# VH-VL binders against Mucin-19 (Muc19), part 18

Target 1, 175 residues: Mucin-19 (Muc19), of Mus musculus (Mouse) (q6pze0r851to1025)
Amino acid sequence: STCHVYGEGHFRTFDGESYSFDGLCQYTFLEDYCGQENGTFRILIESVPCCENGLTCSRKVIVTFQDQNIILQDGKVTAVQTAESTDCRERSANLYSIHTVGLYLIVKLLNGIILIWDKYTKVSVILDPSWQNKVCGLCGNNNGDLKDDFTTRHSSVAAGALEFANSWKTSQECS
Below, E stands for the ipSAE of ESMFold2; O stands for the ipSAE of OpenDDE; V2 stands for 0.75 times the mean of E and O plus 0.25 times the DockQ between their complexes.

## First folded at step 10 (VH-VL; framework fv_denrakibart)

Design w3 (from z3 with heavy chain D31E; at its last look DockQ between E and O 0.72; V2 from the best seeds 0.00; counts 0 for: pae E 2.1 > 2)
Fold by ESMFold2, look of step 10:
Structure w3 (fold): chain C 175 residues (1-175), chain A 121 residues (1-121), chain B 113 residues (1-113)
Amino acid sequence: as target 1 above (175 residues)
Amino acid sequence: EVQLVQSGAEVKKPGESLKISCKGSGYSFTEYWIGWVRQMPGKGLEWMGIIYPGDSDTRYSPSFQGQVTISADKSISTAYLQWSSLKASDTAMYYCARMTFYSGSEAFDIWGQGTLVTVSS
Amino acid sequence: DIVMTQSPDSLAVSLGERATINCKSSQSILYSDNNKNYLAWYQQKPGQPPKLLIYWASTRESGVPDRFSGSGSGTDFTLTISSLQAEDVAVYYCQQYYSTPFTFGQGTKVEIK
């Protein structure tokens, strides 16, 4: 299944719901926490406005996976260790692969998630079938049912896209 | 059905400006790339550049950077190829073509009918 | 830039016989992580726009007859028309989409002998 966003926040969820949300804060694109503390990953997005007109002309993506932050910004990918001063790993750099093919920068995670970025505003995520019914966020819940795609961070079904999307905001200092 | 319909043939003089169009229909225009391909008389195909109309992300072949402008107006599902000052060497057939990653092909799967541009003094 | 070279430039084949067109890239266009060759074949009949025949080197586009097949990997690719028909008279182009700028071969003109 595929979720994407482009432009000034034009989303299509894993289950095919389309909506627009033009927020300038940081939001959860998808995660497996979903109201619990025992999740394993988060993908966060931030809309980056152009200085000239304030419209979105890039997008920052932050992937938290296995105590690693993978940051997609300014056409680049940076891997930053998120662990405290303990637990430095050197043996394996195969938690993910990063490569450019065609028009895209592609990050493939060991957990069956493929992140595709055009180095501009378009971000797409493809999920391995094993993630069915296991995710939440701006991409919806990937359960095959359009009726509950607007499930908020608190497990309620929002009436509209604004309530739904704002529930996934992570920054308390925004709006 | 999915279509790309280009504007009609043009006869121009050197130094004139020109903007030709490519209108998409039958699909979600903002979710596919539109590329431009030149074919000079009796010659092969040359990729000129590509645009994602959903956000106006535009990429040019180095051979055409600064020679043409590629743009789109997503409100009317139309992509454009534009010259500020035509040269006789711009005489060619110009095609637009659609491309997507999501379909799994990433190739140019739908082509417009072409726009013949003739530049002569 | 990745240079795509086709051979032959021109090919005359009897109706019902096999036509073979070769395409060589100046560097590998195989992406090993997904095991895909970023190569397409297009057909351009006289007076018409190009039409996609084959993508990923060997996958036929929907509606393309079974007599068209693609093969090869890395740098060497082949388009085969197993039984040439009258409507197959065209110029055939290979194209890489592995990296920008995307580039086409110079074309191979196929005629009936």
Scores: ipSAE 0.542, ipTM 0.810, lowest interface PAE 2.1, mean pLDDT 87
Fold by OpenDDE, look of step 10:
Structure w3 (fold): chain C 175 residues (1-175), chain A 121 residues (1-121), chain B 113 residues (1-113)
Amino acid sequence: as target 1 above (175 residues)
Amino acid sequence: EVQLVQSGAEVKKPGESLKISCKGSGYSFTEYWIGWVRQMPGKGLEWMGIIYPGDSDTRYSPSFQGQVTISADKSISTAYLQWSSLKASDTAMYYCARMTFYSGSEAFDIWGQGTLVTVSS
Amino acid sequence: DIVMTQSPDSLAVSLGERATINCKSSQSILYSDNNKNYLAWYQQKPGQPPKLLIYWASTRESGVPDRFSGSGSGTDFTLTISSLQAEDVAVYYCQQYYSTPFTFGQGTKVEIK
């Protein structure tokens, strides 16, 4: 299944729910923590506005997987191990691989998650079937049910996209 | 039916500006790339550039960078190719074509009928 | 830029016979992670726009007759028309979409002998 976002916050969840949300904060795009302390990965997204018109110019993506921190920003990718940065074109301890193919930069994690980024606003995540019902965030819960895609960080179902998306802010101080 | 319909043939003089269009229908226009391809008379296909109407992300071939402008108006499902100052060497058939985003396939699966641009003094 | 080179430039084949067109890329267009070759084949008949025949080097586009097949991997690719029909008279182009610019081959003109 695939989740993607583009432009000024147009989302399609793994289960196929479409919604729009234009927030300027950092949000949990996808994770497996889901309110628990024992997670294995987290993908965060941030909108970067262009000029002074408030339009989304790019989307920053932060991937945390084990001890790896992969940052997609300003058309570039950087991979940080602890406090050290490594070349994004090289595999890091076989935990992930990075390729530029076509119009996209592709990050493939060892856990079967594929991240696709166009170095602009378009971000897609592809999950193996094994991730069914094991994820949460702006991409939904990937359980095959559209009705509960708006499951919030607090495990409730939001009535709308705004409430849903706001629940996935990494910091509630951000508005 | 999924289709791309391009604007009609153009006859222009050197130095004139021109903007041709490509309108998509039968599909979600904002979810596919639109590419432009030049074909000079009796010649092959040349990839010019591509635009994603959903966010107006535009990529150009180095050979066409600065020579043309690709744009889109998603409100009317239309992509554009324009010249500020035409040259005789711009005489060609110009095709727009659709390219999928989500599948990862960047092949052009739907093509417009082409717009013939003739530039002569 | 990735250069795509087709061979031959022109091909005359009798009706019902096999037509073979080759396409070579200046570098590999195989993505190792998904084992896909970012190669497409197009057919352009006189006075018509190009038509997608094959993508991912070997996958036929919907509606394309079975007599068309794509093969190859890495840098060498082949389009095969197992039994040439009259309606197959056209110029055929390969295209890579592995990296921008998405370059085309120079084309191969297929005619009836």
Scores: ipSAE 0.694, ipTM 0.880, lowest interface PAE 0.8, mean pLDDT 93
ESMFold2 (binder alone), look of step 10: mean pLDDT 93; pTM 0.950

Design w4 (from z3 with heavy chain S103T; at its last look DockQ between E and O 0.77; V2 from the best seeds 0.63)
Fold by ESMFold2, look of step 10:
Parts: structure tokens; C-alpha cells; sequence
Structure w4 (fold): chain C 175 residues (1-175), chain A 121 residues (1-121), chain B 113 residues (1-113)
């Protein structure tokens, strides 16, 4: 299953719902917390506007996965370990891989998530089948049901895209 | 029917500007890349560059960087190739072609009919 | 830049016989994560635009006759026309789309002898 966003916030969810949302804040693109504290990853996105015309000129992506904080910004990828680990398994670079192929930068996470970035505004996520019905965020819940794709952070089904998308804002102080 | 329709043949003099067009129809224009390919008389194919109309992400072959401008107007489903000052060596057939994303072939699956540009004194 | 080299530059083949076109890349165009070769073949008939024939080195595009087949991996690729037909007279191009700049081979002209 695939979710993507491009341009000024043109989304397509895993289950095929298309909507537009041009928010100025940081939002949860995809996560497995879904109202719990025991999640294992988050993918956050921010639109970066052009000063000249206010349109989106880039997109920043922040991935938290295990002890890694992977940042896609300005055509580059940076990984910062949030806590040092004494286990060589946890220190291994095999937690993720980064490749450039075709027109894309591709980050493959050990948890079965493939992140595809065109180094500009388009971000796509492909989920391994093991994640079916286990995720939430702007990408929807990946349960095969279009009727509940607008499930908010509070586990309710929103009336429209605006209410749905704003529920996934990571900071209520941002307006 | 998925189609790319290019603007008609052009006859120009050196030093003149030119903007040729490629209009997509029968598909969602902002879901695919549009590339430009040059074919010199009697020669093979040369990739000039590519644009994603959804965000205007544009990539050029080094041979064409600074020589042409690739752009798109997504409101009318049209991509453009532009010269600010034509040279006689720009005489060629120019094709636009659609490139699929991770869905499908990821190759140039649909081609325009070509625009012949002739530049002569 | 990845250089694509085709051989031969031209060939003449009797109707109904096999035509074989080779394409070599200056470096591997196999993406190991998906195990796919980023190689396409195009057919250009006289007076027409190119037409996609094969992608991923060996997958036929929809509507392409099964007499066309692609094979190879890494740096060495082959297009085979198992039984040449009159309408197959064309120039054939290989193209890598593994990395920019995308590059084409110089072309192979196929004729009837």
C-alpha cells in the first residue's frame, strides 16, 4: 500500500482517498502510536514555503525509529541517534538503508517501511503488508475501508479533510 | 485515451526565442513526470531533462543545463521547452514523453508526436 | 554519466528469422533493493516517435507482440525479435533510467534482407 503528498498539500491515503490540505505546521504523516504511548515510529512532515510566492518549495520529513532520528531536508538526509546504545546490534547501520535510484532518494527502514522522496515536495510511503490496520495519521489507517480514512487523532471519523488533517498537528500552539 | 500533443513545426532564425508546448490529456497531469528528448537529423535520442508538474521539480542533463528552460503550467496540463536565443545547431526534432512514477513501468511510456524546429539563416 | 553502447549499429535479417540486439552499460543499472534492472527498449519506426517496448529489462509493455523479448542483467542486455516481421523495420534504442542524466544507446537499425 502507498501514501503520498506533493505540492501545496495534495494527499492520497493508503486506502485511496485524495484530499488537499495546505497546513503551515508540523503534522503526523504516519505513526503507530495511534492514541497509545507504546508506538515504535513516527513520520512527521512540514511544508517549507517559497518566500517569493508563498508556495511550497520543499518538504521536511522527520522519521523517529528506534534510537534514530532521520531528517530529510534541503536535498539531504541526516541521521542522529537520540540515545547511545551499548548493543552492537543497535549500533549497526542496518536499521535503515539509503539509496538514490532514478529520480528518488529512498530510505528503507528495518520495520518494513519504504520512504521515497524526490528531494523536493513529494514524499511517498510504502508499507509492508505487516502494517495493515496498525497505523494512523495523514495517510489514513490502511484498513481497506475508505469510510474511516478520515479517522482523527482522537479516534473519531471527521466530517471533512480540514478537521481530519488539523487533528494530526503535533503542536496545538501552532495555528 | 492518454495523449501528449505537441505544438506545430517551427522555422526560426538564429538569435530568436522559441517556446514549444506539450499538452497532456486523458490522465492526471500532476501524477507523472514529463521529459524532453532531442533527436538531431539522422541521429539518435538525447535526454534533455524532466519536470514533475505537481511541484515543478526540474532536472536537466548537463549537456542542456543553461541552454534551455523546461517548465510546466499545471492549470492547463502543459509542459514547455524554451530557448532564449536559438542557434543553427538547435535544428532537430523535439519529443516530450511521460514517465511513470513507482506505479507501472517507471519508463517513458507515452510520447508526443514531436515538434520539428528548423533554425537557419 | 552512464554510457549505453549498442551493437550492432545495423543488421539485416530475413523475414521470419531471429534478430538480436545487444546493449551494454558502463556501470551496473541493477537496483539491488528491488532486484530490477532500470533498462528500457524503444522502437522508432520511420517518421514516428519512439514507442516503449520493454521495461525492467525483460517486461513487455502492454500491446507489444510476444516475439519481442528482453533479457540480461547488470551491464549486459539483449533485445530479441524471435521472428522478424515486415512491420519490425525500425531503429531500436536501449535506455537506462537508473540515474540522471538518463541516457540512450546510439540505436540499432533493423532491416529486411
Amino acid sequence: as target 1 above (175 residues)
Amino acid sequence: EVQLVQSGAEVKKPGESLKISCKGSGYSFTDYWIGWVRQMPGKGLEWMGIIYPGDSDTRYSPSFQGQVTISADKSISTAYLQWSSLKASDTAMYYCARMTFYTGSEAFDIWGQGTLVTVSS
Amino acid sequence: DIVMTQSPDSLAVSLGERATINCKSSQSILYSDNNKNYLAWYQQKPGQPPKLLIYWASTRESGVPDRFSGSGSGTDFTLTISSLQAEDVAVYYCQQYYSTPFTFGQGTKVEIK
Scores: ipSAE 0.566, ipTM 0.816, lowest interface PAE 2.0, mean pLDDT 88
Fold by OpenDDE, look of step 10:
Structure w4 (fold): chain C 175 residues (1-175), chain A 121 residues (1-121), chain B 113 residues (1-113)
Amino acid sequence: as target 1 above (175 residues)
Amino acid sequence: EVQLVQSGAEVKKPGESLKISCKGSGYSFTDYWIGWVRQMPGKGLEWMGIIYPGDSDTRYSPSFQGQVTISADKSISTAYLQWSSLKASDTAMYYCARMTFYTGSEAFDIWGQGTLVTVSS
Amino acid sequence: DIVMTQSPDSLAVSLGERATINCKSSQSILYSDNNKNYLAWYQQKPGQPPKLLIYWASTRESGVPDRFSGSGSGTDFTLTISSLQAEDVAVYYCQQYYSTPFTFGQGTKVEIK
């Protein structure tokens, strides 16, 4: 299943729900923590406005997977070791791969998650079937039910896109 | 029916500006890239650039960067190719073509009929 | 930029005979993760826009006759018309979409001998 966002916050969840949300904060695009302390990955997104018109110029993506922190920003990818590992290059090679193909930068994680970024506003995530009903965030819960795609960070179902998206702010201080 | 319809032939003089159009129909215009391809008389195809109408993301070939402007108006499912100042060497057939986005296939599967641009003094 | 080179520049083939067009990329256009070659073939008949024939190097576009086939991987690709028909008279182009700019080959003109 595939989730994607483009432009000024046009989303399509894994289950196929479409909604629009134009927030300027950092949001959980996809994770497997889902209110628990034990998670394995987190994908955060941030909109970068162009000039002064408030239009989204790009979308910053931060991927946290194990001890790797992968940042997609300004048309570039950077990877930072976040743990105590001294052999960053060797571990990175085993945990993820990065390719530029066509118009996209593709980050493939060892856990079966593929992130596709056009170096602009378009971000897509492809999940293996094994991730069914194991994720949460702006991409939904990938359980095959459109009706509960707006499941918030608090495990409630939001009435609308705004409430849903706001619940996935990484910081509530951001408005 | 999925189709791209381009504006009519243009006869211009050097130094004049020009904007030609490509209108999509029969599909979700914002879900596909629109590319522009130049074909000079008796010559091959040249990839000029592409635009994603959904967010106006535009990519140019280095050879055409700064030489033309690609734009789109998604409200009317139309992409544009424009020149600020035409040259005689801009005489060519110009095609717009659709390129898939999420399917992984980035080939041009639908083409416009072409717009002939003739620039002569 | 990836340079696409076709061969031959022109080809005359008798009706019903096999036509073979080669396309070479200056670098590999095979994506290792999905094992797809980012190569397309187009047909352009006189006075018409190009038409997509093959994508992913070997997948026929819908509606394309079975006599058209694409093969190859990495840097070397081939378009084959197993039995040339009169309506196949055209210029054929390969194109890579592995990296921008998505360059075309110079074209191969196919004529009836």
Scores: ipSAE 0.595, ipTM 0.854, lowest interface PAE 0.9, mean pLDDT 92
ESMFold2 (binder alone), look of step 10: mean pLDDT 93; pTM 0.954

Design w5 (from z3 with light chain Y98W; at its last look DockQ between E and O 0.67; V2 from the best seeds 0.00; counts 0 for: pae E 2.1 > 2)
Fold by OpenDDE, look of step 10:
Structure w5 (fold): chain C 175 residues (1-175), chain A 121 residues (1-121), chain B 113 residues (1-113)
Amino acid sequence: as target 1 above (175 residues)
Amino acid sequence: EVQLVQSGAEVKKPGESLKISCKGSGYSFTDYWIGWVRQMPGKGLEWMGIIYPGDSDTRYSPSFQGQVTISADKSISTAYLQWSSLKASDTAMYYCARMTFYSGSEAFDIWGQGTLVTVSS
Amino acid sequence: DIVMTQSPDSLAVSLGERATINCKSSQSILYSDNNKNYLAWYQQKPGQPPKLLIYWASTRESGVPDRFSGSGSGTDFTLTISSLQAEDVAVYYCQQYWSTPFTFGQGTKVEIK
């Protein structure tokens, strides 16, 4: 299953729900913590506006996976803890690999998660079937049910996209 | 039916501006890249650049960077290729083509019929 | 930029005979993770736009006759028409979409001998 975001915050969840949300904060795009302490990965996204027009110029992505921290920003990838991952054409010998293929930068995690970034606004996440019903965030819960895709950080189902997305802000101080 | 329909042939003089169009139909216009390809008379295909109408992300070939402008209006499912000042050397057939985004395949699977641009004094 | 070089530039083949076109990329366009080659083949008949024949080096586009096949990996690729038909008279192009710009080969003109 695949989750997508592009442009001014157009989302398609793993289960196929489409919604739009244009927030300027940092949000949990995808994680497996879901209110628990035993999570293994987290993908955060931030919209970066272009100049003065207020349009989204890029989308910053932060991937945390088993003490690995990967930052996708300004059209580049930065691995905070793994210097070897700086080569976009080389496979990392660690827990993930990074490749630039076509228009995209691809981060493949050892846990069966693939992140695709166009170095602009488009971010996609592909999950192995083993992640069914094991994730949460703006991408939904990947349980095959569209009706509960708007499950909030608080394990409730939001009535709308705004409530849903706002629940996944990493900081409530951001508005 | 999925198709790309381009604007008609153009006959221009050097120094004139031109904007040609490529309209998509039969599919979600914002889910695919639109590329432009130049074919000079009797020559091969040249990749000019592409645009993602969903967010107007535009990528140019170095050879065409600054020479043309690619744009799109997703509200009418149309992509554009324009020149501020045409040269005789811009005489060519110009094709638009669709390229998938989410499938991972970046081949051009649907092509417009082409727009012939003739620039002469 | 990745340079795509086709060979031959032109090919005359009798009806019903095999036509073989080669395409070489200046660098590998094989993605190790999915084992796919980012290579496409197009057919352009006189007075028509190009038509996608093959993508991922060996996958036929829908509606493409079985006589067309793509093969190869890494830097060397081949388009084969097992039995040339009259309607196959065209110029054929390979294209890489491994990295921008997505360059085309110079084309191979296929005609009937």
Scores: ipSAE 0.626, ipTM 0.857, lowest interface PAE 0.9, mean pLDDT 92
Fold by ESMFold2, look of step 10:
Structure w5 (fold): chain C 175 residues (1-175), chain A 121 residues (1-121), chain B 113 residues (1-113)
Amino acid sequence: as target 1 above (175 residues)
Amino acid sequence: EVQLVQSGAEVKKPGESLKISCKGSGYSFTDYWIGWVRQMPGKGLEWMGIIYPGDSDTRYSPSFQGQVTISADKSISTAYLQWSSLKASDTAMYYCARMTFYSGSEAFDIWGQGTLVTVSS
Amino acid sequence: DIVMTQSPDSLAVSLGERATINCKSSQSILYSDNNKNYLAWYQQKPGQPPKLLIYWASTRESGVPDRFSGSGSGTDFTLTISSLQAEDVAVYYCQQYWSTPFTFGQGTKVEIK
């Protein structure tokens, strides 16, 4: 299963729904929390406009996985551990791998989620079948059913993309 | 029928500008990369750069960075290769070719017929 | 940059016989995470654009005759034409697409002896 976004907010969900949403805030692209406290990851996205014309020039991606924050920004990837480490001789934290292959920067999480960034506007996430019906966000719920792909953060099915996408905004203070 | 059709042969003088085109048809133009490849007379193939027409993401080989401009107009499914000032050493055959975005072969699976550019006084 | 070196530069083979072309990369182009080699083979006949034959070192592109096969891994690769036909006279190029800039071998010209 693949979900992606590129350009001025052209999305395709895991279940094949295509929509456009030109939001300027931070949104939940994909998570496994889905209204619960027992999730293991979040992937958040923000459009980064060009200074000159306001069109999308890049995309910032924030991945929260265990005690790691992995940030894709400005053509680069940085990882910041969210919990303080008290011992510098600890084992290498292999919670993710980062590879540059061809035209892409690929982040693979230990849970098998693959994030592909072209270092510009396009972000893709690949899930294997084990994630079926276990995720939510702008990528939809990966349940094979297009009828409920516009499921909002509050578990209702929106009539259109705008209502659906705005429900996944992470801060109500942004508009 | 998936195809890339390039503009016709060009004969130019040193110092002149030139823009050649590559029009895609039979597929979703904005979903594939379009690369440009140079073949100098009697020589092999040389990758110049690539563009994703969906968002105009453009990458250049270091050898060609600043020497050419790659662009696309997705409304007419066309990619371009452009020189601001041609040199005699730019005499070559120029191909466009498409590449899938992290799927399928990820190689150049469809090629244009080529555009011969001749630069001489 | 990854240098792709082909051998031989030219090869003459009798009709119906086996032709073998070698390609060596200056560094490994195997992605261990998916176990694929990012190596393609192209055929270019006189006056024609290149045509994709093989990708991921050994996967034949649709419509390519099964007499064409690719093999190898890491840094060493081969293209084999099991029974050379008259229409196979061309220059053959290997190409890595593991890292930019993408690079081609210098080409191997295959002729009928």
Scores: ipSAE 0.542, ipTM 0.810, lowest interface PAE 2.1, mean pLDDT 88
ESMFold2 (binder alone), look of step 10: mean pLDDT 93; pTM 0.950

## First folded at step 12 (VH-VL; framework fv_denrakibart)

Design v1 (from w1 with heavy chain Y102D S103F; at its last look DockQ between E and O 0.45; V2 from the best seeds 0.00; counts 0 for: pae E 2.1 > 2)
Fold by ESMFold2, look of step 12:
Structure v1 (fold): chain C 175 residues (1-175), chain A 121 residues (1-121), chain B 113 residues (1-113)
Amino acid sequence: as target 1 above (175 residues)
Amino acid sequence: EVQLVQSGAEVKKPGESLKISCKGSGYSFTDYWIGWVRQMPGKGLEWMGIIYPGDSDTRYSPSFQGQVTISADKSISTAYLQWSSLKASDTAMYYCARMTWDFGSEAFDIWGQGTLVTVSS
Amino acid sequence: DIVMTQSPDSLAVSLGERATINCKSSQSILYSDNNKNYLAWYQQKPGQPPKLLIYWASTRESGVPDRFSGSGSGTDFTLTISSLQAEDVAVYYCQQYYSTPFTFGQGTKVEIK
């Protein structure tokens, strides 16, 4: 299954729900925490505003996986050790691999999640079937049911995309 | 009804500027790449570059870098190819073409009718 | 830049006979992770823009007659027209889209003899 964000905030969830959300904050694109503290990963996105000159925009992607943050920004992928790991020499390329095909940069995580990024605004995530019913965020819950794709961070089903998407904001102070 | 409609043929002199257009209709213009392809008289196809109108990500073939400007105005669903100073060697047919936005298929699925540019004294 | 080389440059084939066009890339355009070749074939009839025939080396675009088929992998690719018809007179181009710039072959002109 695949989730996408592209253009001016056009989303398509794993279950096929399409919506538009033009948020300028950082949001949870996908995670397996889903209201608990024992998750294994988060994928966060934030829009980098266009300078009016040239109309260039991009999206920053932050992947928290095990003891590392993997950052997709400025056309590059950077891995940094989290503060929870004190071994400053550990750079586990075993946690992910990176390559480029066509117009896209591909990041494959050890857990089978595949990120596809055009180095600008298009981000896609591919999940294999083992992730069914195990995820939440702006990409929906991957349960095959469109009825509850707008499940908020607080486990309620929102009536519309705005309430749903804003619930996935990672900082209440951003607007 | 997915269409790319290009501006009409142009006859120009060396040193003049030119901006030709490619208007997309029948689809979400910002969801697809638009590429430009040159065909010199009696010759094959040359990939010039592409733009993603949704964010203006623009990529050029090294052969055309610095010689043309590719741009888009998403408010009117139009892509442009522009020269600041034409040369006689710019005489060619110029096509715009749409590329899918999905990873794995960057082929040109829809083409404009072409714009013939003739540069002569 | 990946160079795409077609052969022959021109081909004359009797109506109803098989036409075969070869395309060779200067490096592999097979993406091993999805096992797909990033190669397209286009048809350009006189006075018309190019038209997409084949992508992923062997997948026909919707609406393309089944007499057109693509094959090959890695660096060596073939477009086959199994029973040439009069409307198939055109120039045929291969294109790689594995790495920018997305280069074309020089073209193969197909004629009825």
Scores: ipSAE 0.515, ipTM 0.780, lowest interface PAE 2.1, mean pLDDT 86
Fold by OpenDDE, look of step 12:
Structure v1 (fold): chain C 175 residues (1-175), chain A 121 residues (1-121), chain B 113 residues (1-113)
Amino acid sequence: as target 1 above (175 residues)
Amino acid sequence: EVQLVQSGAEVKKPGESLKISCKGSGYSFTDYWIGWVRQMPGKGLEWMGIIYPGDSDTRYSPSFQGQVTISADKSISTAYLQWSSLKASDTAMYYCARMTWDFGSEAFDIWGQGTLVTVSS
Amino acid sequence: DIVMTQSPDSLAVSLGERATINCKSSQSILYSDNNKNYLAWYQQKPGQPPKLLIYWASTRESGVPDRFSGSGSGTDFTLTISSLQAEDVAVYYCQQYYSTPFTFGQGTKVEIK
């Protein structure tokens, strides 16, 4: 299953729900924490507007996986390891791989998650079937049911896209 | 019918500016990349660059970076290729083409008829 | 940049005979994750724009005759015309779209012998 975001905040969830939202905050695009303390990965997204025209010029992506932080920004990928790891380069090589194919930068995580980024506004995440009903965020819950794709951070189903998306702000102080 | 229609032939002098156009029809113009390809007289095809009209994401070949400007107006389904100052060496046929969208397929499936640009003193 | 090199530069083949055009990339254009080769073949007849024949190295574009086929993987690719027809007189180009810039081969001119 694949989740997409492109342009000025056009989303397509894993289950196929389409909605539009283009907030200026940081949002949980995809994670497996889902209200619990125990999780293994988190993908955050931020829209970067174009100067004064209000259009999205780029989309910053932050991937947290184990002790690795992978940042996709300004057409580049950077990796930052947390202070907990002593052999950063060797461990990183085993946790994820990066490929550039066509117009896209592809980040493949050891857990089978594939992130595709066009180095601009388009972001896609591909999950294997093992991730069914194990994720949450702006990409939905990947449970095969379109009706509950707007499941919020609080495990409620939002009535609309705005409420849904706002619930996935990483900080409630951001408006 | 899906098609790309380009503007007519141009005869220019060195130093003049030029903007040629490529209009798409029969499909969602904003959802497909548009590329420009140069073909000098009697020569092969040269990939110049591409633009995504939906968000104006533009990618240039290093050989053409800074030499031309690619742009698009999605309101009229039109892509542009322009020069600020033409050279005699810019004499060529210029094609616009649509990239396929098949989950990573990025070949040019639809081509314009071409615009002949002649630059001579 | 990935350099695409075609061979031969020109080919003369009798009507009804097989025409074979080769294309080599300076590096592999096979993506291991999807096992696809990011290669296209185009046909350009005199006075016309290029026409897409093959993509993903071996997938024939809609409307393209069965006599056209693409094969190869990694760095070596081949376009085959099983039985050359008069209307097949053209210049043929390979193109990679594995990495930008999406470079073309120099072209192969196919003529009737």
Scores: ipSAE 0.626, ipTM 0.862, lowest interface PAE 0.9, mean pLDDT 92
ESMFold2 (binder alone), look of step 12: mean pLDDT 93; pTM 0.953

